# VHH binders against Phosphatidylinositol 4-kinase gamma 6 (PI4KG6), part 7

Target 1, 302 residues: Phosphatidylinositol 4-kinase gamma 6 (PI4KG6), of Arabidopsis thaliana (Mouse-ear cress) (q8w4r8r158to459)
Amino acid sequence: GVEPIPVNGGLGGAYYFRDEKGQSVAIVKPTDEEPFAPNNPKGFVGKALGQPGLKPSVRVGETGFREVAAYLLDYDHFANVPPTALVKITHSVFNVNDGMDGNKSREKKKLVSSKIASFQKFVPHDFDASDHGTSSFPVASVHRIGILDIRILNTDRHGGNLLVKKLDDGGVGRFGQVELIPIDHGLCLPETLEDPYFEWIHWPQASIPFSEEELDYIQSLDPVKDCEMLRRELPMIREACLRVLVLCTVFLKEAAVFGLCLAEIGEMMTREFRAGEEEPSELEMLCIEAKRLTTEQDVLSP
Key: E = the ipSAE of ESMFold2; O = the ipSAE of OpenDDE; V2 = 0.75 times the mean of E and O plus 0.25 times the DockQ between their complexes.

## First folded at step 1 (VHH)

Design D2 (framework vhh_gocatamig_d2; at its last look DockQ between E and O 0.01; V2 from the best seeds 0.00; counts 0 for: pae O 12.7 > 2, grease 25.1 > 24.2, placed apart)
Fold by ESMFold2, look of step 2:
Structure D2 (fold): chain B 302 residues (1-302), chain A 121 residues (1-121)
Amino acid sequence: as target 1 above (302 residues)
Amino acid sequence: EVQLVESGGGLVQPGGSLTLSCAASGFTVSSNYLAWYRQAPGKKRELVAGIYSGGSTVYMDSVKGRFTISRDNAKNSVYLQMNSLRAEDTAVYYCAKYLSRGWYSKGFDYWGQGTLVTVSS
């Protein structure tokens, strides 16, 4: 209804799309305005699409399909990821930088820009998890979000991308009831096993054992079928991303059967910092040993 | 814990040079996006230069050709070489570490305490 508004926060281009009353209904993130992308509106340029970005294992211009992948993998809305799609949108609000992409000119700014972008339903909220203490968050909500984060090897789950909506809308309800909404999944599904960032590791809810319902959900996950679905729905997705999804989902399923809680699983996936260098995670060490054993089999076996 | 400690600021004449240093602890500089920001009195912080985990650099237009950002992975440090300094470069300079908080969030989670650079005759 009204003009989209550029978002001031973050390193990339993002836009609130609004209804006739001026209320945000969607957030739109063009793929060529990501951090380091040629048309980034906030000065964070210097790379071409397809080159390594904020994380070496996530290429510039490729966070949009990851946003959609996180939504598609969230079966039964288990983690509460907002509806997300990859769309083509034409609008003059979108940024175009001078001299980028070689073929652009000042006369291109007279034409309305068409871009591929992630389009996510805007969820009204009161604050994000970085603004307040986290101990009152529902255990099940933290667990469900953590389960998704593990599957997709989220390298960026911090309090700032976990929205909090208060549920006491005008009744005489209990204080502190909240709904959690995970957002900003553009740095999930890296192309290699790498250091995730799971702020929830330190939250008391993560140390509570999984419920039977959560264990049932985990055991129902099928990473082969996940990959088949993602290949169909997101044909641009790279096979390396799918290999990471399979590895992390298998690890989650095995660790949960073994009886590990969310925090313990997250700790096994996280690298340690030592003497100015990162040490491989326990999961990485298992993968290194598995590769060594298959290399020995290739040399020592017929 | 993550810490960033800036040093190397001071008073210089116009046309002079300074090298700022940012010693990092609690993370590796080679795996992260790091940047120098500056803030003049009464103004908002502005990006000066950044260095990506892959080693590529970005500069604001007014400092291109005069400032160089670099890093030393062995010392876990980031540097800003500032040449041909002008009065307009007077500001507190901050080293910052990015944790991606997506499109809704602030761009940087960790900041140093800053080091003052004064360019005056």
Scores: ipSAE 0.011, ipTM 0.411, lowest interface PAE 8.9, mean pLDDT 82
Fold by OpenDDE, look of step 2:
Structure D2 (fold): chain B 302 residues (1-302), chain A 121 residues (1-121)
Amino acid sequence: as target 1 above (302 residues)
Amino acid sequence: EVQLVESGGGLVQPGGSLTLSCAASGFTVSSNYLAWYRQAPGKKRELVAGIYSGGSTVYMDSVKGRFTISRDNAKNSVYLQMNSLRAEDTAVYYCAKYLSRGWYSKGFDYWGQGTLVTVSS
């Protein structure tokens, strides 16, 4: 078969798997090659699996199932997340770091290693959102992606994680129709409320009110069913992550009914820095207040 | 030039009804998202009701079943029918237009001058 190609970009190990024609068909990310994981091929090592990783609220080795979760939660391909699965894959291309033991000498026998990895369909694209002007992005595409990001509290939605595919060879001067493909959901569904990173907050599209279709979609969301599905499909998922999912989904639903736009909702979820100190987000403040009220009620209830 | 002019505010007793009007110029109401906002003294401005270009409507929870947003395309106007008014509904009510489906900068809304609604016994 055609040898996989290591991805040079990013902080973790990733590999393009190719078909017989040499075309990329999938991207594979072994869980033990994540940032700070023991078998990271790019030198970002130093933590054990299960320890806090790039984000304190996302453990090393647990980005893989989060990518799968994002796909599973994208019902009817609403946000256009590529098909993603958690797989056990055996291949010699995967990285195994030589243990601290100094014996340099053993001929790196290409040890065929079996690893757990996220497996995602490769989507041909022309650019990512960081390299392309955002003015050509459809409002609906931005909203659909943003709705997902809010639900899963994506802490890493930057322009590099949005692939752009040109659909029409727009003749000279017409901004052709583009398709957006959201990827890299490894830092979503944290165990606690975390400061999200939603780059689309600054895009004009995010300030456009939700369409009726989008509102209907949001209204149809059921976080309880989401949790049940994820428990079934991803039994390793932590209950703390599911609590965050429920909270964020409910918040989205209420905010949408209230008439807030995507940008406003995202801003309410984002922490502010005042005088060099990080302050809780509006969402966090709401949670604190809710807890206070509940506690008071318990005290008053004999 | 986009203009929004609110009217219909006034003093009303609790349980009473009032209809607010927003006359729009410089754009077509049926092609745009329009909304009513309100701001009570010492409080933040809040969305009361919205109407999409397609005719769908959205309401804040506290006004559901009591308030109705509608539009008259011929008059290029938006209305807010307010029934069963409460003291807490006292506020300056504003008509707002969101920018067209075009790519505009954040926060670019058109606002009227507002009309005062006072609900008092």
Scores: ipSAE 0.005, ipTM 0.242, lowest interface PAE 12.7, mean pLDDT 89
Fold by ESMFold2-Fast, scan of step 1:
Structure D2 (fold): chain B 302 residues (1-302), chain A 121 residues (1-121)
Amino acid sequence: as target 1 above (302 residues)
Amino acid sequence: EVQLVESGGGLVQPGGSLTLSCAASGFTVSSNYLAWYRQAPGKKRELVAGIYSGGSTVYMDSVKGRFTISRDNAKNSVYLQMNSLRAEDTAVYYCAKYLSRGWYSKGFDYWGQGTLVTVSS
């Protein structure tokens, strides 16, 4: 077969897997080659697996299962997340740094690395959202991606991880419609409530009310079943991540019933910066108040 | 809204020192991972140093022992102290809040405008 190619961009180890014509069909990211992981091929090491990573609430070695979780939660392909799975894969192209194999016997033939990796379908595209005007993005596409981002408390939704594909349906001399493809969900489902980053919050599409189809989708979400599915499919997932998923899903469902648009919901989840410090988000304030009321009731009811 | 403003760049001789500053707004530095990247002419951006919310730091191998990343929570700012500068350190230096980038995507990150560091006699 055709050999995988290391990806030059990004901070972690990533590899293009190709078909017989040499076209990229999948991207493979070994968990031990994440940014700051021991086998990072780009020289950015210094942490052990399980230590705080790029976000304090997302541990080194744990972005791969988060990518898979985002795909698994994307019921009916609603948000358009590319198919993603965790795989055990063995190949000589994978990186192993000195100290991980330094004591191997010289008598033995060179061993290939066997690794757990995220495996995601490569999606051909024309631009990313940072290179393309946002006014042309379909309202439904922005809403569907935003619904997923809210559920998983995505801390890293920016234009560079939204792929844009032109659709050939227009007339002569016109742009076709566009398709949005969300990628890079490695910083979702943090172990604690975090300040999310939803770039779409500033887009006009986010201020348009949800459609009936979108409201039906939101209403159909069941966070208990989400947790059952994730525990089954991803046994390594932390209970703290599932608590965040439940909280955010319940909040989304309640806010949608109350008639809030995507931008209003996103703003309630975002922290306000005041007097040199971040203040808790409205969602975080609701959680603090609920805990305070429970504690006071316990004191008043001996 | 996240904003990062870098300052402190300039022309220095080999072996000299500079301190870069990054003033953050829209979030709290002590609660987030922040890092310095650099981009030399004709090259891609690379991570130089990072600081985690808990105070742990990471550095690229070529700057270990020469560069120090730090933060001042009261000023909501991150700093890069650069000592024993070399010609190879010549680059535009960028402060970034979120370092996660798509391996096959390009485009917007949470960056400041950058500050130029030139190491030359």
Scores: ipSAE 0.005, ipTM 0.399, lowest interface PAE 9.8, mean pLDDT 81
ESMFold2 (binder alone), look of step 2: mean pLDDT 81; pTM 0.816

Design D3 (framework vhh_8pnl_2)
Fold by ESMFold2-Fast, scan of step 1:
Structure D3 (fold): chain B 302 residues (1-302), chain A 121 residues (1-121)
Amino acid sequence: as target 1 above (302 residues)
Amino acid sequence: QGQLVESGGGLVQPGGSLRLSCADAGFTFSSYAMAWYRQAPGKERELVARITSGGSTNYADFVKGRFTISRDNAKSTLYLQMNSLKPEDTAMYYCAAHLRYSIWKSGYDYWGQGTRVTVSA
């Protein structure tokens, strides 16, 4: 069919796959083209798959399954994550770095590479959130995305990975309305607690209390069932990632029962930088206290 | 002291322009996200524009295309360039610096005293 085109920007290899009319239908990111991976097409090489990557808690070659995990955890399409799968796909467009001299490369038969890649449905859109004022974003959309970001401890939620689609085409009463589409979940589910980046934390929508529908959704979350599902669907997922998911989901559920809004929950998970020093987050402090309490109970109890 | 000091406010006719400045008076400017808020008589403070420590910007819909936020870390100064001013832009404009919201204390670590902008004949 129509030749895929490389995505400009970003650190990893990514490709727009198109239909017969030239319209983008999918974004494909090969595992071995991630930042620092051997076949990275942008010059960010130097590590083997499985070594600590761009973030120490996210290994080279493991962002693809994290993108899939974010989609799988988005029950009922609540946060609006586009359909994402891990696939084996063969195409000549994929990058293979050549360690051979120029003579061998010149005489080499054209290679067609078969790779494991994340495959995500392309969603048409008009802007990203960094290009658009935030006051038009629906409260429910921001809340639903934030609920997912908290669960998966997203370390990279910025305006550039929130797509914005205008909804005023042909709809009376929809003028000025937008749809938000969260993408680029490759830096979620770290192997240890990290400082998340939640750009929405500063938006007015994050300070509005959860609706009854949002509270019902949060209450329905079951981190044990989440872990069972992820182990089944993504056998390569590390237990350390699942421990982070459990901790963050339990914290979200308890904070919601306590009556906290999205911004308050996100703030408790975020490390504070004061007077030149990074301080542990309130969530990290609670974990330290819980471990101390458990140790004291074990010493004193029969 | 950790005080932010705003300047540049004044009286201007509709369609005019003003540039507001906010100077750091005692904190590490480059480490903070900076914002401009405004408060019109009888209304709550509302966000006008925000700029992160890395330079990413966000604008309220009512000023997008008319106002530009920028920062000069070497001078520890935040700016707001306001063009095509409307009577509805009349407000006290506040500079704010923050790392994060607080669960127990909403708002910012540092606030200025404000500078008044009046758009009228």
Scores: ipSAE 0.000, ipTM 0.105, lowest interface PAE 17.4, mean pLDDT 80

Design D4 (framework vhh_8h5u_2)
Fold by ESMFold2-Fast, scan of step 1:
Structure D4 (fold): chain B 302 residues (1-302), chain A 122 residues (1-122)
Amino acid sequence: as target 1 above (302 residues)
Amino acid sequence: EVQVVESGGGLVQPGGSLRLSCAASGFTFSYSSYAMGWYRQAPGNQHERVAIITSGGSTNYPDSVKGRFTISRDNAKNTGYLQMNSLKSEDTAVYYCATKGIYRSLYGMDVWGQGTQVTVSS
């Protein structure tokens, strides 16, 4: 139908796929076009997949399956992550950087190469959260996104990757409301526990206690089943990433039982900078003392 | 020394009231603790949670005491409280004060008191 268009901006290769009327229907991000990948179209070219990328804990070529993991973990569409799949797709629009080979024919064959790519449904929206005041954001929407961000240890949740859709259905009950759509989960599930970035931690909504529905959702989470599902759906996912998921999910579940709000949980996961040095987060300290934590759960009084 | 010490236990008639106090030393509830709570254990039973209060002030109670017991905290006095009203014979137990987050752990309570006996009998 209509030719896909490259997304302007960003560090990686991304493409809007459109319908016959020119409307965007999907965003496609080839694995080999990530920042520092060999076929990156933005000038951030690297030698090989699997090398340290933008973060040492997230390797080049692995952001695509992390995008899919975030969607797969979003049970019941709770956090509103757009449908995302890892697909094999062939198109001439995709970038291929030519290797320098002095012995090859000058025959110009456009390689119709199949690429592995994240394929995400395009959700129509009006703004992103960096361009829109946060006071209108529904408490439940912020909570649901924050619950997912905590589970997957999102290291890059900022206003620019939260899409905002104005809701105007002509009904009085929905006037002035917005829908939040979280995107760009490529820097979640790192191979080791590290400092997350949760912009919502500073929003008033994060200081409101969880609802009964939110607490029920958190209580229903089973990190063992999460790991089984991800190993099945994404065989390339590393065990180190799954260990981070388990740790963060158990931490979230226990913190919610103690009545902590989203902001309090997020603060315990973030590092504090004191006296010119970055100190480990409370969650990082829990890892150090894991055996003690297990023992203390079983002891009423020393 | 990091510790909590309970006081206010004793003998009370059914329908009566008691206020338990939990005094912290070597740390502060508002800075060093994410949650504090009251737990009880009666002879022959496993221990059970009676009340929790977080650093943000959120509270939680099991149905057995909800509406009768109230947990609170006085940060200036570094003391937690359990107000127990409409006491029943089933409330007879040793009551323990405990706090969490002192050793940066969110699983179980980090610091426990020695307990105070509450006996409800006619």
Scores: ipSAE 0.000, ipTM 0.131, lowest interface PAE 19.0, mean pLDDT 80

Design D5 (framework vhh_h_nbbcii10_fgla)
Fold by ESMFold2-Fast, scan of step 1:
Structure D5 (fold): chain B 302 residues (1-302), chain A 125 residues (1-125)
Amino acid sequence: as target 1 above (302 residues)
Amino acid sequence: QVQLVESGGGLVQPGGSLRLSCAASGFTFSTYSSYALGWFRQAPGQGLEAVAAISGSGGSTYYADSVKGRFTISRDNSKNTLYLQMNSLRAEDTAVYYCARGYKSLFYQGKFDYWGQGTLVTVSS
């Protein structure tokens, strides 16, 4: 067969799996090749599986099931997340690092081992959003991706993980229009509130009010059912991740009822640096206030 | 047009201190930038290790466990310069240190656009 090709760029181990014609069909990311995992092929090692990663609230080895969770939460393919599954794969292309005693590496052969990996369908595209002007992005596409990003508290939504596909179909009235495909959801659903990165906050599309269809979709979201589904499909998921999902989904639903646009909701979730200090987000301040009120209620109850 | 230039490396005794600088050109540092900035190192015969990173959005920082409490990353937006203050240096800190620009994600699954040429730090008696 056709050998998989290592993905250039990013910090984790990732591989394009190809068909007999050499076309990419899937992107495979072994969990033990994540940034700072023991078998990272790009030299970014130094942590053990299960230890806090670059984000303390996302553990090393746990980005793969987060990629799958983002896909599973994308009901009706609303945000356009490519099909993603957690699989067990054996292949010689996967990386296994030598032990820390380099003098014995010549006497050891490369191990061929089974790995747990995220397996995502490759979607053909022309470039990513960092290489393309944002003014051509459809309002609905930006909104749908932003709705998902808010629900899952995505800490890593930037132009480099939004794929752009030209919809040049000649005479059908889509001249200059594009399809957006969100990828790289490995840093979503943190175990605690984190400072998200939502690049779309600064795009004019995010300041346009939600459509009736978008509001109906948001209203239909049920975080209790989301949690039940994720516990069933991903039994390794941590309860702390589900608490973040519930909080963010409830916040989104209430903010939408109050008529806030995507940018306003995103700004309330984002921390600011002011007077030499990083300030809690408005959402974090609401949580602090709720905790204070609960504590005072306990004092008044006796 | 984008360029990162490191300086401040050299020979230092164990327990000593050095401050590395990274002068950026072709883009501007800002609080609302899409870019995170950081330091990576490569010891002789080893792979690249992330050392420290700082976000554009307001001072969120990352430190490798091996340097936490000893190294401090900072930036000066007016001078378009990134710094790494290295204290209590150890022999195992000997490496070529690289300045890098990536997306605001603190070098998670983001892309590295640009790297400097590196500056050598040797910690030896």
Scores: ipSAE 0.000, ipTM 0.287, lowest interface PAE 12.7, mean pLDDT 81

Design D6 (framework vhh_5j56_2)
Fold by ESMFold2-Fast, scan of step 1:
Structure D6 (fold): chain B 302 residues (1-302), chain A 127 residues (1-127)
Amino acid sequence: as target 1 above (302 residues)
Amino acid sequence: QVQLVESGGGLVQPGGSLRLSCVASGFTFSSYSSYAIGWFRQAPGKEREGLSSISGSYGGSTSYSDSVKGRFTISRDNAKNTVYLQMNSLKPEDTAVYYCAARLPYSKWLTSGYDYWGQGTQVTVSS
C-alpha cells in the first residue's frame, strides 16, 4: 500500500488516500482534527468537540456530518457533489497531539488509532475556480450548485472550493466547456440564520432565469422529507440545523415560483453593509416580522 | 496563525489626512481569492461602525458606508499582503479606534462574517 498524503492548506486535518496505482481516490477529514479540535495538525487547537467553533452556529467536530448532509441532499447528483460518507477509519497517518495519547511520544513505535471522519470520493480536476475567470462556467452548473447552496445556507462558497474539470475534446466542438464540482460543505446548515457567502451572486450566470428543468427540481423539493432523511442518516444532526434547512428551502421554492433568478434569491439572503454596519438580510427581516406578527396575534387573541 | 496588525493612526487636525495600513499574516492575498477585508471603528460609548470593505475576487470590489463615502478610499497591495485605508477631509467625529477585520477563503472552515480582528489603531482628530 500507498501512504496517504496530508492536504496542504486549510485549517483542518485532511488526507489524500491513494489506490495501489498511486492515484488519489478519497479525501478523508477526521472530526477530531477540525479547526480548534484537540488533534488539529496545524496548531489550531484549544476547544473540545461539541464546543462552539469559529462560530457558535457550527460546533467543533460537526463539519464532517455537514459535508455528508450536502451530499445526501444532492438528489439525482444534480449539483455534482462527490459521494461523501461518515466512516470509522484506522490509520497511523492521522494526527494525535501529545497529552491525548502518551504512546505517540515514543517515536520508534507506530500507533494505530481509529477515528470518525468524513470520507469523500476524489474527483480528478484541472484547477479550482479561483485560478481562472468564470465566463466559461455553464449556466446550468452554476444554477445547480447555487440551488444547493441556498437550501443548505452555505456560509463558505468561494472559488477555492469549486473544482473545475476541462471538457474540451479537440474537434468535438466543446471548447471552453468545463465541469464544476462543489466541495467543502463543512460550513453549511448553521444552527441559526447566518450571513452566507455565495461568490456566484456576482457571476453573470446567476442573473439568468432558471430553466424549466431547474424549476421542476426546485418544485420537487420537500423539506419535511429532507429532515426525515437527515435524522435517519445523521442521527447527530441538530434540530436547529434542520429548521434552517426548512426555512431556506421554503424561501427558495416560493422565490422561484415568483420568478426570481439565482442572484436575486441569494441577495435577499445576504446581509448588506449599509449605514456603516452589517444589517440583517431581507430573509432575516422577514423572519423577524413573522415572529412579531405571531407574538402580536398571541397578545390580541384569547 | 491568522493575524491582522493595524498601523498609521495618530493625531491630526480637522481637514487633515491619514493612511491606515493592515498587514495580514497566516494567509496570502490573491486576485481570484474570495477573501474580504473590512475597516471598522469604535469610539468610547458608541457601537462599532463598519466603514469600508475590499474583496479579493476579480480585482477587488469595494464598498463604503455613507458616513465616509467620498472621503475614505480602501486599496490593497497583494505583494505586501497589506490593505490600506486612505482617510481624507477628517472631522472630529472620525475620532475612534480603527480596526481591520478579515473573512478568509484559505480556511475551508471560515464563515462569511468578519471573525478575525486586529487590535486596533487610535485616530484622534483634534479640534
Scores: ipSAE 0.000, ipTM 0.240, lowest interface PAE 13.9, mean pLDDT 80

Design D7 (framework vhh_7uia_1)
Fold by ESMFold2-Fast, scan of step 1:
Structure D7 (fold): chain B 302 residues (1-302), chain A 122 residues (1-122)
Amino acid sequence: as target 1 above (302 residues)
Amino acid sequence: QLQLVETGGGLVKPGGSLRLSCVVSGFTFSSYAMAWVRQAPGKELEWVSSISSSGSTIYYEDSVKGRFTISTDNAKNTLYLQMSSLKPEDTAVYYCARQGYFWKSTYPLDYWGQGTQVTVSS
C-alpha cells in the first residue's frame, strides 16, 4: 500500500494515513511518540510515560486518550470534533528509538512497531483560523466549540488548531461563510485546574448571548453520565480528570442559568496576572471556598 | 486574624451620595470574590452587589443598578461601594463580605464586617 506521511511541525509524532489514491484519510498519533516520550521522532525525549509532560497536569503518553475524550463528549456532533478513537496499529513508519529510556538523541528506525495511537478522521479544509479573519466565523460554530472547550478545560485552543473550510456559493451555505473544525484536544481535561487558553474569548461572537438551542444543549448536559461514559470507553482515564470535567460542566450550567455569554464564562475561568504573579481564577476561588467549607464541617464532626 | 472593617456610612438626604470602604486583612484580598450586603430595619438581609476576584465580573441587585458602583483597590486591600441617587429605601446597615463567585451557589458568605449605618432621610 501507500506509505503514511509524517506530519511536519509540532513536537510530537503524527502521521497522515492515506487511501489507495494517496489522499489523507486519518491522522495517527502514537502514544509513545508524544512530546518528551521515549520514541519521539523529533528528538524531544527525556521523560518516561506517566511523568508530568508539557503541562504538569497532563502526563506523557496521555494526550491520545484526551483527544478521544473530546470526541466522545461532543454529543450530536455539536462542536464538530472529527471522529477519533484509540487503536492498536502496526506500521514500519512508526518511530522506535534505541534504548527506549527517554534518550535525548534518536536513532534510525530499525523495527516494525505495534503501538497504541489516537486515530482521527482527516477532514478536508482550506486553511486554519490563524491565517483567516474571524468575522466570517458563524456565531453558532464559535459558541458550540467554546461550550466544549469550557467543559473539558482546554488549555490549548488557538487559531492553529481550528480548521476552516470554505462553503460553496451554489450550495446550501452562504457566500463568504465557513465551517469550523476543532482539532488537537490533547491538552484538555488536566488533572488539576489550571489556566485555560481560549482564543475565542476575544472574538465578537463570544460576546453574543447563547441561543435557545445552545442553552437547551447546556441544560441537557449531565456530568455524572459523562464520567460513567468516559470510565467505560477510556478505562485508563484518571479520576482527577473526571473531577475537573464535573467542576467545569457544573460551572458552565450555572453560568448559563445566570445569563452569562461565552466570553464572560471564559474570563471567569482565566487566571489574572497581577504585580508579576499569576492569581487564581474566579472558578479556582469557588474551589478554594468549597474546600474551606468542607474542612470546617469536618472539624465540627467527632 | 481575618478582619473586614467598613467605613463611610452616615446620614444623607435623598438624591445624595456616599462612598463606603471596606479594608480587609488576614487573607489575600485579590484571591476572593467580595460582596456588599445590607439589612434594613425590620427586614431580611439583602444582597446588593458582588465583584469577582479579577474585577472583570460585577453583579448588582436590580434596585441599585445604575446608582451604585462596586470596585476594588488590591494595593490597599480595599473594597468600595460608590452610592449615588440615594433613596429612603436604601436606609440599612451595609456589610462587607467575602464570597464565593455565585451568590446562588451552595458556598455562603463566610466572613462579614461589623457593618456601617447608612440613613437616607430628609
Scores: ipSAE 0.000, ipTM 0.108, lowest interface PAE 19.0, mean pLDDT 81

